# Ledger of designs, part 150: VHH binders against p49116

Target 1, 238 residues: p49116
Amino acid sequence: EGPLLSDTHVTFKLTMPSPMPEYLNVHYICESASRLLFLSMHWARSIPAFQALGQDCNTSLVRACWNELFTLGLAQCAQVMSLSTILAAIVNHLQNSIQEDKLSGDRIKQVMEHIWKLQEFCNSMAKLDIDGYEYAYLKAIVLFSPDHPGLTSTSQIEKFQEKAQMELQDYVQKTYSEDTYRLARILVRLPALRLMSSNITEELFFTGLIGNVSIDSIIPYILKMETAEYNGQITGAS
Short names: E, the ipSAE of ESMFold2; O, the ipSAE of OpenDDE; V2, 0.75 times the mean of E and O plus 0.25 times the DockQ between their complexes.

## First folded at step 8 (VHH)

Design ub8 (framework vhh_brivekimig_d4; at its last look DockQ between E and O 0.30; V2 from the best seeds 0.00; counts 0 for: pae E 2.6 > 2)
Fold by OpenDDE, look of step 8:
Structure ub8 (fold): chain B 238 residues (1-238), chain A 121 residues (1-121)
Amino acid sequence: as target 1 above (238 residues)
Amino acid sequence: EVQLVESGGGVVQPGGSLRLSCAASGFTFSSYGMSWVRQAPGKGPEWVSSISGSGGSTLYADSVKGRFTISRDNSKNTLYLQMNSLRPEDTALYYCVKGGYLPWRKGFDISSQGTLVTVSS
């Protein structure tokens, strides 16, 4: 068996909607988030090991970890996305809901804490100066998590996760040989992802979805969508 | 200017069939995925189905899967929705939407008049 990831899996380029509005409206935020979600899922789909698990299993994996993958994507693409600005805009939009008494005080607190957690996580990743390879491996580790309930082929998933971890270790050892504890510093960030609610993430970033469509429900569709279709859409071909 | 004109709606009995059409203009039709979205009375818009630009990929909402078929004729710049085994809950205004990969987005142009499908006994 070859490596879990190749150089092709390191590339993670998000294309933002254009033009950027003067005011970041809900649509722009949702579109940006949707593109990131799509990119993240397509990234996962591009991994041979992911494909080897079968459609049912890999769909279940993505359903279980999409929030974590998405969050890692936010961190990785924070600059391109102007994430701080997006988060500020989200807060502003949330204020409208607050004023309209649509949310309980407890819910408001939860949502705001979630935003703070997101920002803190992304800041922490930026501070660590995580590179593209490291992000790829971290995403793989998150993706191939065997500890989610209801998964099949857990032994295989665990094997892939271990492989991801080993490759990350080798990469860090090779690339950052003078930083003995870099691997540990990087890995210790992962637990923060589990503290984040997928429901709140969905509410914050994906309020622009039509109707009551959930991320959970669209994951299979995204995974089945051809990359060419996505690329064509984002290039603005007309 | 992008123009989408839906047709084919009507009144049908439960279990009946309808075929909707959407004539598209103002853009390179084959370069874009297309979607159908519907809005029932008193409800928000609901994504129904999507098809890739080439027609090679189709997606369906669970509520219509197995009953509806989306297709397109790029030579005619036309999108279709074959609706079989119609149910009263399928009653809605049906809109043709430019875009296929993220058909659930509110940002899609649903400003067209749509075509009304009524399923009733």
Scores: ipSAE 0.215, ipTM 0.624, lowest interface PAE 2.2, mean pLDDT 89
Fold by ESMFold2, look of step 8:
Structure ub8 (fold): chain B 238 residues (1-238), chain A 121 residues (1-121)
Amino acid sequence: as target 1 above (238 residues)
Amino acid sequence: EVQLVESGGGVVQPGGSLRLSCAASGFTFSSYGMSWVRQAPGKGPEWVSSISGSGGSTLYADSVKGRFTISRDNSKNTLYLQMNSLRPEDTALYYCVKGGYLPWRKGFDISSQGTLVTVSS
């Protein structure tokens, strides 16, 4: 019955590949995005409530919401990642694909609309100046969504989501006491995440994964990775 | 000091099988994921497979999926790669490395001699 999140769950430090190349390429973008994905998955698995749901439920939840968590991560880390520069580089490569007739016109339109929606979402979050605690609770609300088809333990998941909402409310009320409507402004941003396509996110950010593994295959691998193993990989020469 | 020693390589015909071993020392083996990496003549290193520290989760490159099986025995500090249905393109020097799957691994910190697998008639 303790708090859903503690101060240790607020830390969300993304370390980028260095140095940033003069000209962005598929490998740099994929490495940057993969670091964010790993960070997001390890963040989720560090939550005691998440651990309590069991391994099958953990995998199901993350498969259902990974794109929403990833998109929140992009917004939170947009400055560190130089996300606007990455998106500009992706748009430039898409324009080259148009010139060479590599993609259908309908697909290109879908992808460009997705990029625009992503940029607008990140811009809206930056304008609200969402802090690290608020991001942590928003991610928890997204993670513990009972709405996804095929989930078990939906009663418990719903209780955890309600707890995340209550803790966010308490935090905002205490920290931003002069801003009566801040909680409402923050929460109304969440529906936009459901409109983000996981298929297009993979195309934008995860081209060039080593070994051609899929995100659906990576998720259970990351979730089963031991904490010491993850920490060693963050500091290793790999 | 971390030490990894591969063995089990050899010459086999196409369609044959080999089992590679990697003896690990100098670290708490069960706390770390492990990977196999191979380097064919004239090519850069290529990631083959990874396994989590407990052995509960595995990943394979598409080129070997369904033919290769990674495993580990934490009581013996040993990593294995069972290679079945071998093809000439599997010919390479095979290395084990400390650490699980990393999509950003462009270079590999190979500190061992590896074990040579040659698939030919």
Scores: ipSAE 0.442, ipTM 0.761, lowest interface PAE 2.6, mean pLDDT 87
ESMFold2 (binder alone), look of step 8: mean pLDDT 83; pTM 0.836

Design ub9 (framework vhh_brivekimig_d4; at its last look DockQ between E and O 0.52; V2 from the best seeds 0.00; counts 0 for: pae E 9.6 > 2)
Fold by OpenDDE, look of step 8:
Structure ub9 (fold): chain B 238 residues (1-238), chain A 121 residues (1-121)
Amino acid sequence: as target 1 above (238 residues)
Amino acid sequence: EVQLVESGGGVVQPGGSLRLSCAASGFTFSSYAMSWVRQAPGKGPEWVSAISGSGGSTLYADSVKGRFTISRDNSKNTLYLQMNSLRPEDTALYYCVKGGYMPWRKGFDISSQGTLVTVSS
């Protein structure tokens, strides 16, 4: 068996909506987030090992880890997305809801804490100066997590995760030989992803979804979508 | 010129079924995802379902999931919507739209006349 990831999996280029509005409205945020979500899932499906799991299994896998993948994507694309600005805009929009007493105090706290966790995670990743290869491997490790309930082929998933970990280790050892503990510093960030609620993420970034479609429902659609269709969407051709 | 012609609408009782069709012309049908959109009286347009160009990917609004089935015959340049277990809230003018599901879409390019579905006792 060859490597889990190739150089083609390292490329992760998010195309943002253009032009950027002066005021980041809910639509812009939702579009940006959706593009990232689509990109992340298309990245996953481009991995041969992912395909080898079969449609049912890989769909279940993505359903289980999409929030983590999305969050890693946010971190990786934070600059291109102007994530800080987006998060600030989200907070501003939430203020309206708060003023209208649509949310309980506890819910407000939860949402704000979630936003803080997102920002903190992305800042921490930026501080570590994670490169494209490392992100790819981290995403793979997150993707091939066997510890989600209801998964089939858990042994195979675990094997892929181990392979991802090994390849990451080799890469870090080779590329950052003078930083003995870099691998550990990188991996120790992953648990933070599990602290984040997928429901809150969905509410924050995807409230503008048309037709009240859940991320859960859209995942199979995205995974089966042709690349050309996705490209058409981002260019407005579809 | 892109032309979309919807048909199959009618009056049905709650729990009934209808099958809508959309005849497409003026573009390479198989190269484009298609969607169904509906507009109820006094409401704005609502996205209902989408299907990829190849037909391999489908998506539904939560309100119709499990009840509606979108399909297409590229050899006939036709889009379909099988609607089962219809409810009064499904009453609307249904439009065929060129383009798939776009979560961020602000509007729908509705250029056709649509077909009316009325669900009433």
Scores: ipSAE 0.558, ipTM 0.798, lowest interface PAE 0.9, mean pLDDT 92
Fold by ESMFold2, look of step 8:
Structure ub9 (fold): chain B 238 residues (1-238), chain A 121 residues (1-121)
Amino acid sequence: as target 1 above (238 residues)
Amino acid sequence: EVQLVESGGGVVQPGGSLRLSCAASGFTFSSYAMSWVRQAPGKGPEWVSAISGSGGSTLYADSVKGRFTISRDNSKNTLYLQMNSLRPEDTALYYCVKGGYMPWRKGFDISSQGTLVTVSS
């Protein structure tokens, strides 16, 4: 009955593609995002409570929450990724695509609104100075969400989520004892994750600026990936 | 030295079937995911399908889902691609690749000659 997470689950080190280009391009953005996705999936795989749920449940759970985990990863790694620079480059590309009549105005409006929501979320997390322990527990709360359709073992998932919430509360109260409302301020940010469109996230980060990639369809493959293959994906070596 | 040798290509009519094989040597085959990649004349490489080292997980490009089936026989170090309901747009040089490639990644490590599939009336 140990803690849900250990110190090894707090480490979340994103390695960016090298060399960094003078001008950001679709390939660099997609490679960076792929590394973050694999790092997030590997993080989830490493949790004993997640392992205990079984392979079919693991797949269903990650399919339901991958975009929320990815968005938390973007916020946590925003500085090392130069995320604000990446988003600015995407906005500039979208504006050029309008002037070249390459995309519909309605699609571009949806994408711009999503970018604004993502920037707002990341800025709010940075303003709160969310630490690595807090990010790890927030990811666990998101991962062990029992209310997604099609899940089995929902009572077990709920127990793990409650454990993550309890451990986050204990950590915040001990570490930030002079800030009695810190937990409440952190938790009010979570609903914004449900506003993030997985479809648009795929367009922004995984198929270039104008395409779609179905991450949902590759999740079973990522979760069953051999360790050697996984290491190649998170470093770009293959 | 990694060696991959494709076979089973040929000329078929639309709606026909072919089964491609890839004989692998020079590495522990069962420890690695494998992929099929194709390249049509005048086009860039296109990822087709991937299978995990154990064979327990498979992926397909949307353009081939329901028509193609990837499989492997780890006792024979052989990767397969069963292609049914072939269309003219499936005409390409088909390669097997060591490693699981994602649909959006461009870095295919093609080290083989491939096998040509031509679908024509």
Scores: ipSAE 0.011, ipTM 0.363, lowest interface PAE 9.6, mean pLDDT 83
ESMFold2 (binder alone), look of step 8: mean pLDDT 83; pTM 0.834

Design vb1 (framework vhh_enristomig; at its last look DockQ between E and O 0.19; V2 from the best seeds 0.00; counts 0 for: pae E 5.7 > 2, grease 29.8 > 24.2, SAP .79 > .668, placed apart)
Fold by OpenDDE, look of step 8:
Structure vb1 (fold): chain B 238 residues (1-238), chain A 119 residues (1-119)
Amino acid sequence: as target 1 above (238 residues)
Amino acid sequence: EVQLLESGGGEVQPGGSLRLSCAASGFTVSSYWISWYRQAPGKQREWVSTIYSGGSTNYAESVKGRFTISRDNAKNTLYLQMSSLRAEDTAVYYCATLSEYLRQFGDYWGQGTLVTVKP
């Protein structure tokens, strides 16, 4: 039925909250992260194949892979977000928690390791100079992962993932014909995403949410939002 | 406990103005992005406007140029100044933070405040 992705799915423009404060507080970080999350989910919703899976299935997919999608988004939008500055701010805020003895030594280690993994992943993607098309296809591959527990329509999901992989392969071969091993270099980055804890990601970026709301719990509702509301939430400039 | 209480609704003529208030408790309004929503009879709830923690604002196309979202930090209150009101602006208006909105979307909504625009 045609390609999985079109040129419209390549566009992934994040708008940051304005103005950027001198001191990045947890609320600014949370808003920034929320915008990215919304953008990622909106992106997923824009894919016909995603829609074809039905609401229950696509919700389950997003629940399973939101952290990976979010992380790819961080990598893709690292410059616009000033991700290094955000992460530094997060570390600073974490210091407060440490001083207040809110975290165990083991937890501190886990969180710091997670930050390190995020940085390394984003740096590795930057070094590879991943373009917008490649990011789109990588996100699709991550989104249409059939190996998550509890998924329905796994055969269809697998087909979509294969299609994404094939299209990526064709794109890379066409665009980077001189780099024979580029596809392999790109794909071998994906396993790093599975090493990252969604819980820790949530703690780092979304502590500004009121009422201890979990990302998992709000995903269905985000996916039910109208497009106009999506746009209203992720575009902060009037 | 986080609470938002809407007020200021009423009946107005087309072209008139009205200012809605959203009194917040349990959190600081200037620290969060907060939005106005509305639901007209027989229609789905729609987003109207947002003020972000940094103070920037955003508006639905249908209200852009007519509505102004603002906040008073001292009063810990969100406002929606509505001007050039139209019949299609008739709705119950709600305010919510993102997390609260999303949670309530699946559970319950507050009372809101009714705005009726009619001759």
Scores: ipSAE 0.642, ipTM 0.850, lowest interface PAE 0.9, mean pLDDT 90
Fold by ESMFold2, look of step 8:
Structure vb1 (fold): chain B 238 residues (1-238), chain A 119 residues (1-119)
Amino acid sequence: as target 1 above (238 residues)
Amino acid sequence: EVQLLESGGGEVQPGGSLRLSCAASGFTVSSYWISWYRQAPGKQREWVSTIYSGGSTNYAESVKGRFTISRDNAKNTLYLQMSSLRAEDTAVYYCATLSEYLRQFGDYWGQGTLVTVKP
């Protein structure tokens, strides 16, 4: 009955490990990415409409869209994260993995194309100067996507997505009344998110010193974490 | 390259105290959020306490008031002061950054330090 999102859902503040090391490394990149992932999951969990869907539906929904939420988070936090610098460090790490024969030439092409798509997406969002309200509604639109395979309650999910679209439309028309086509420009950016590979995102941002981690396997546990631990992990309370 | 080494575990009587240490190398402890976790035999790993880069702290409800997390930046070392110990505190204790926790979520954990509270 009420608005889908409130002002508390617009706040999205990422804190980075500090001080930033002179030479960025896999540990710094993984820590930074982990903070963004947890911030994104905490954001989704805090939405009353999301809570209303129930635990099993919540887990399925986030597993289906976590990469899209993460990518929107990268775009929103690109300056705070120094994303361009992180991407350069990832490319350097990737070159070392090739020299050690850990990756095939075909895989490297896939990964480099993915990095290019990420950069293009982030650049397009920066050029549009997307604000925090717009990001919040875009995240809600991708979160409440009813057409992912394996979802239940798809009619209710679709209703929440339509509500997010309506509230974004109202916000854009009121706040950017002089820009007739802003909503259309914003919405046409979204399909690119669905085409991004979660497996490559894991390789780029979450490959650790030891082993490989599947984000799908940790999502249920992140969603169940105590609120106090979650808030402290995200806010970096000084 | 990055290493966290736990120590200070041992046997203690109920109501006793221990101080655990977590020596860090390859990074500066004040730059990261570092947590203690514990795992009792046959149970899932459990969060215990976190110290944030700014120095604030947080604790699981089961240990609040009994455990104190701290760090010594000069020694690049994190501590967990444990008091009023109970049998249910018996576990192997681990320290980790957020990304180290994520990487260890699967099957791979270090040795930790064993705390045994006698029956």
Scores: ipSAE 0.117, ipTM 0.575, lowest interface PAE 5.7, mean pLDDT 82
ESMFold2 (binder alone), look of step 8: mean pLDDT 80; pTM 0.810

Design vb2 (framework vhh_enristomig; at its last look DockQ between E and O 0.61; V2 from the best seeds 0.00; counts 0 for: pae E 4.5 > 2, grease 25.4 > 24.2, SAP .707 > .668)
Fold by ESMFold2, look of step 8:
Structure vb2 (fold): chain B 238 residues (1-238), chain A 119 residues (1-119)
Amino acid sequence: as target 1 above (238 residues)
Amino acid sequence: EVQLLESGGGEVQPGGSLRLSCAASGFTVSSNWISWYRQAPGKQREWVSTIYSGGSTNYAESVKGRFTISRDNAKNTLYLQMSSLRAEDTAVYYCATLSDYLRQFGDYWGQGTLVTVKP
């Protein structure tokens, strides 16, 4: 009956394809996003409380929250990913599509609005200077959300979410003792994650998956992957 | 246009050797993590080996000591040297980046290269 997260779960080190290409392209964006997705899914897999829920519940839970975890990962890794540069390149491409056709579609408008909401979310997290411990607990609160459709074991999931909330509260009070409202300011950022569309995230970051295949359908296979497949930093860590 | 083309498969006796090649275009092999996968008839695709951008490597337990992954940056080509081949190594072999792994469910896998280890 230990803490929900350990120091291992605070470390969230994303490595990018290196060197960064002079001209950003779909391959670089999709490869970078894939690394973040796999890191996020295997971060969840490494949590003992998550493991205790069983494989069927694990799959259902990750299917329900993968986009929220991914979005938190984007915010946490925005600087190392050069996310603002990636989003600017995508916006420029979309604006060229509108200008060339002299028309705009409702889908293009939806995508642009999603990009602006994502930028707003990432900026708000940067302004708060959210640290790695806070991100880890926020991800746990998002992961152990009992209110998504189709979940089983919701009472146990609620227990784990409460534990994550309590541990975050204790951390913030200890570490930021003179900032009375920090916990409240952090927690009010979470509802914005439910506004993020999984299918638009797939279109922005996982080009080539649109059609008859989705991230949702591959999650069981991602959860089964060997760690060495997704994380080159395993090698050489003696 | 990003493309990976596998070659070098064929028929071999138990205990024999083969070298598979993976020619890349549209990106640089030395800047990316690239893996070999294999799929035997009626089975799920399984991971075989990965070479990382820094040059370090990893292998599945079933092939450690028998297979060696390498690359030739001048040719932009990845290799899998296979030795001490066994019947259970019979499969179609594929090379892929992480994003190519995601694409396998979208009908974007290439042809692969068939390795058959005879009776």
Scores: ipSAE 0.228, ipTM 0.650, lowest interface PAE 4.5, mean pLDDT 83
Fold by OpenDDE, look of step 8:
Formats: sequence, C-alpha cells, structure tokens
Structure vb2 (fold): chain B 238 residues (1-238), chain A 119 residues (1-119)
Amino acid sequence: as target 1 above (238 residues)
Amino acid sequence: EVQLLESGGGEVQPGGSLRLSCAASGFTVSSNWISWYRQAPGKQREWVSTIYSGGSTNYAESVKGRFTISRDNAKNTLYLQMSSLRAEDTAVYYCATLSDYLRQFGDYWGQGTLVTVKP
C-alpha cells in the first residue's frame, strides 16, 4: 500500500498577509487564521488515505479534529505568524469587549486560560524543536483518530493512525538515533490538544465569522472545493 | 469596520468589456488576499480570480486570458477588468478576502455587482 505520508505532505508553508500592520486588527487575525485553516484542510485532503475514507467520513474526521489540527498548525507556523503578537492583539481586543461588559467574568477567565494553553503548547513544541516531518506525522495521528464519537470506518481510521505512528517512530529512530526518548516526548504533547476548546479557538481567531457561521459548518464546504479553487486561494500561481 | 463594496456591473454585449471595482475600507488591499467570485442564477458561487498580498495573481480556467485582476493601492481598490465577455459570464460578482469567503457559507454575502452579458 505504501507509506501513509510522502515528502509532499511534509511541506506546510503558510503565507501571511504582507506587510504586517503595526496594529493587528480583527480582520488581520481572522484572515491569518483562515489561511491556516485552509492550509490545514488542503493538507488533509492531499493524503491518499484520507481520500480513501470517503467524503462523509472525511468530513466527520475533520469536524472532530480541526481544532487540534489548527493548533498544531499554530505551533508549526508560530514564527511565521508572529503568534505571540497575534495573541497579544487578541487579548487587547478582548479587553475592549470586557470594558463594554460583553463578557462574563467566568467567560473571560476561560478565554484567558485558553490563550495561555495555546501559548504554552506552542512554546513546548518549540522547545522540542519539532521538525516538518514530525509535525506531518503528528497531524496525521491527530487526523486519523478513531476515538471521536459518531465516526464510521473506525477500524480503517485506526489502521491509518497506527501507520502514522509507525512511520513517525521509524523517522525518529533514523533521524534522531541518539535521542532514545524523543518519540515519547513528542507523543506526550498530544493530550494537551484535547484540553483546548474548539469554541474558544473559533471565538479568538475567527471572530469575523462569528454569528451564524461556524467552522464546523464551513468544513464540509471546504472539503468539497475543487483543487483549482484551493490553488486559487492558497497557493500563488503564475 | 472592514468593508468591501463592489461596483461597475451592468449590461454588456457579448465580446464587450467591463471593469468592476471593489472599494475596501478598514484594511489595506495590498496587504491582503483578495478574490473575485461570481454567482450565476441557479448556480453555485465560483471563484474567478485572486490577487495575493505579494502581487501575484491567479485565475479560473474559464476566465484566464480574458479577465485581469489588479489593485490600486492609493485608492485601496481592487479591480477586475473583463474582456471578451460571454453569456456564461452573467452573474453577480463579489469581492472578498479569504475570511470573507468563509463567511459566505453562513450566508453572509455582500451586495455584489450584477453583470449581464446579452445581445
């Protein structure tokens, strides 16, 4: 059957709006996040195993794990995105909302804790010096998670996840042979992703989409897009 | 507040030309991903063209060689120069950032500008 991932799946290049404004407004944040979301979705679609599961199953998987994929993307693209600056801007915008008494104290706490979790996760990944291959495999492991409720073809999903794990293991053993526990250190970070609320992530990064629009509702449409449309939106061409 | 306002639509004969404008406010067009979309009656909205922040452009195959996307940074305005127009180009045309595009799935549509190509 061949490997789950190829070198083409390792490439994960996010292009930010340029130039970056001195003041990061809500639009900039949302636009940047949208680009990352699209990139992540496109990445998933590029995996033959993902395609093999069928559209319904694909949609269900992505709906279940988009926040985790997005967060991994944030970590991977943290430098390019100037994530710390973005998060600071988000906090500033939230302060405005607070002043306008739009948020309860409990909600404020939840949001701030979420921001902290995001920053902490990204920092932890940076400390581990996770490379592009490792990120690709981690994303695959997250994507092919069979433990989400309502999934079909869970046996097949599990097989793909195992394959991703095995390939990651082989890669780490080959590339980092002197670091016996690197695989374990990397994998132990994944549980942190499950502690993060997709709703809060959506609120923070996709405020411009808030209303009747949810990431959950958009995902099916993104996944149904033609390749040409993806290219037109994500990748610069001729 | 971020806003995009389309204009320049109208009726034109086949083979004719038309230039659409998209005036942006609340953000800088030169620093953003901006695309033209169109929706014909009874059809789904389709991507037409994109100009990236770096200035590079991309086009749908159906409009390649006929349409040109550009921007005026001083005016903070996006343009779509349409030439060799065909009946199948009849549609409401929209400009949007990527995030705006995502909003469309929630039925957040701008006004758009109507282009009608007919004899």
Scores: ipSAE 0.320, ipTM 0.699, lowest interface PAE 1.5, mean pLDDT 89
ESMFold2 (binder alone), look of step 8: mean pLDDT 81; pTM 0.817

Design wb1 (framework vhh_ozoralizumab_d1; at its last look DockQ between E and O 0.58; V2 from the best seeds 0.00; counts 0 for: pae E 9.5 > 2)
Fold by ESMFold2, look of step 8:
Structure wb1 (fold): chain B 238 residues (1-238), chain A 121 residues (1-121)
Amino acid sequence: as target 1 above (238 residues)
Amino acid sequence: EVQLVESGGGLVQPGGSLRLSCAASGFTFSDYWMYWVRQAPGKGLEWVSEISYGGSSTKYPDSVKGRFTISRDNAKNTLYLQMNSLRPEDTAVYYCARSPLDEQFLKGDYRGQGTLVTVSS
């Protein structure tokens, strides 16, 4: 009952750490990425339909899709983050690691292919000029995916996903009525998200401060944070 | 006010066992996944175990799998780490935590003061 998302779910404002360092470093990249991750998790848990699924289902759902939500966040915030500059710095760092024989050639190939896929995804979304409403519905479609293994309540998750699809369709038809194929162009971008490796995302954006911990192991804690604590994490305040 | 107090550390010979405890207060303990993390001298933090709200799910990195067992008693607000077959490389300060992350990534103090485990031959 009611719309799946409200106007409060459209706002998605990332604040970067300040000041920007002279040379990009692991701490700046990790802080920037952590702010995006927390912003994405705050967004997801604010949705009434997500809250209605219950604690264990919520946690399982986000653990399955966090990388897709994060990647959509990267695309949405690419200009604010100067993402192309960050990725260029990472590529330069990887090339130095080859010269120092610190990384296998096979691993570097995997990471470079991932960076290329990420750049292509972000560029394709920018070319389509995806707006904030469209991003919100795309994130909801990704969040309420019943296809992930091990989920409970898959029928309810599917119903929420269908509702997100319907609301996106209604929005696009109303707002872009002269562009008959806009919805199809947008939806065709989603399969690329499943090609993104959560393991490599962690190595690109979360390496310096996580050790051997995966992001999916901290998601239960993030989902339990109080709202004031969330805001402190995404702004760097106490 | 969140408080986590670790105990049970000490000096032990290789192959020995220790049981660490963590007394929790100032939050609803049963609502949180709990973690043990450690820091060896000159190294960064390393996650060594996690346990779900009710204790039905546990996870370990390969470095300690099969040797360490995390458990919790929600009635007593207490987290435990049973460490068996200890090795010199397990020497570290062990922290009980509500998050496995370093405070640079996650703002605020989510770990106790730690308990030192020394494994030496």
Scores: ipSAE 0.010, ipTM 0.328, lowest interface PAE 9.5, mean pLDDT 82
Fold by OpenDDE, look of step 8:
Structure wb1 (fold): chain B 238 residues (1-238), chain A 121 residues (1-121)
Amino acid sequence: as target 1 above (238 residues)
Amino acid sequence: EVQLVESGGGLVQPGGSLRLSCAASGFTFSDYWMYWVRQAPGKGLEWVSEISYGGSSTKYPDSVKGRFTISRDNAKNTLYLQMNSLRPEDTAVYYCARSPLDEQFLKGDYRGQGTLVTVSS
């Protein structure tokens, strides 16, 4: 039936809001994160296999794995985003809440650990020098995960995941023939994504969206956005 | 052209009930999750309900959970909101929308003109 991914799926270019402010405020962080989220979702949408699952199934699939896709996107776009600076800014914003005793000690610990895990994951990916093809396949493997509860067409999803894995294997073997264990080395990074809380990610990056609306709730809308609408978001000034 | 037209608003006493309707046109209604949002005087936009493509999944904030029920008829291109046990704090303009968000972060958000719901003794 042809490959799961094509060269068009390798391109993953994030455009940051311009100009970058001297002080990274909550709005800038949220807009940057939103652009990455939109890019990630539209990337998924561009995969023929994703379309073949139908809108009910593929929407459920993205709702289940958006945090993992987003995190992989953070890792891939860490340099362009100046992720370390963003995370530092987030910590600084949290310090005010800490000083005002608005958060429990346990909550503070959880949030800080989450930030640490994000940074560690991104650093580990950078150390491995993951290229654009490998990121594309890793995202596909994460996207087509059949083990999320409540999914339909799990057999088909599993087949797509296997195909992604096989294509990744072939690519790594061809491109990095001298590194026999590279495939295993990059795949063992994926479990770290499952340890990250989607709720905390949402709180850190998407504070400023309308009140009690979750990322889960807006995903169906994002997936239905027209390309022109998306492009309008990219060209928008903060 | 995308159109959403809300109706069914009015004046009700506390504890009363209303049923809102939204007529959709200009797009494939069944291809979109739909939402109700509201804006009270002097306040920002608030999400109050969501429903999936076929209506199998619904979600509510705690502020209206147990009192409001969203539903849809795809054959009629119509969205509904049954509001029971209404409270004065439910007073707002209610909008039918394809997104729960305002235009701050998402451009091209479509919602209707809204229908006013006033809960007062």
Scores: ipSAE 0.381, ipTM 0.719, lowest interface PAE 1.5, mean pLDDT 90
ESMFold2 (binder alone), look of step 8: mean pLDDT 80; pTM 0.817

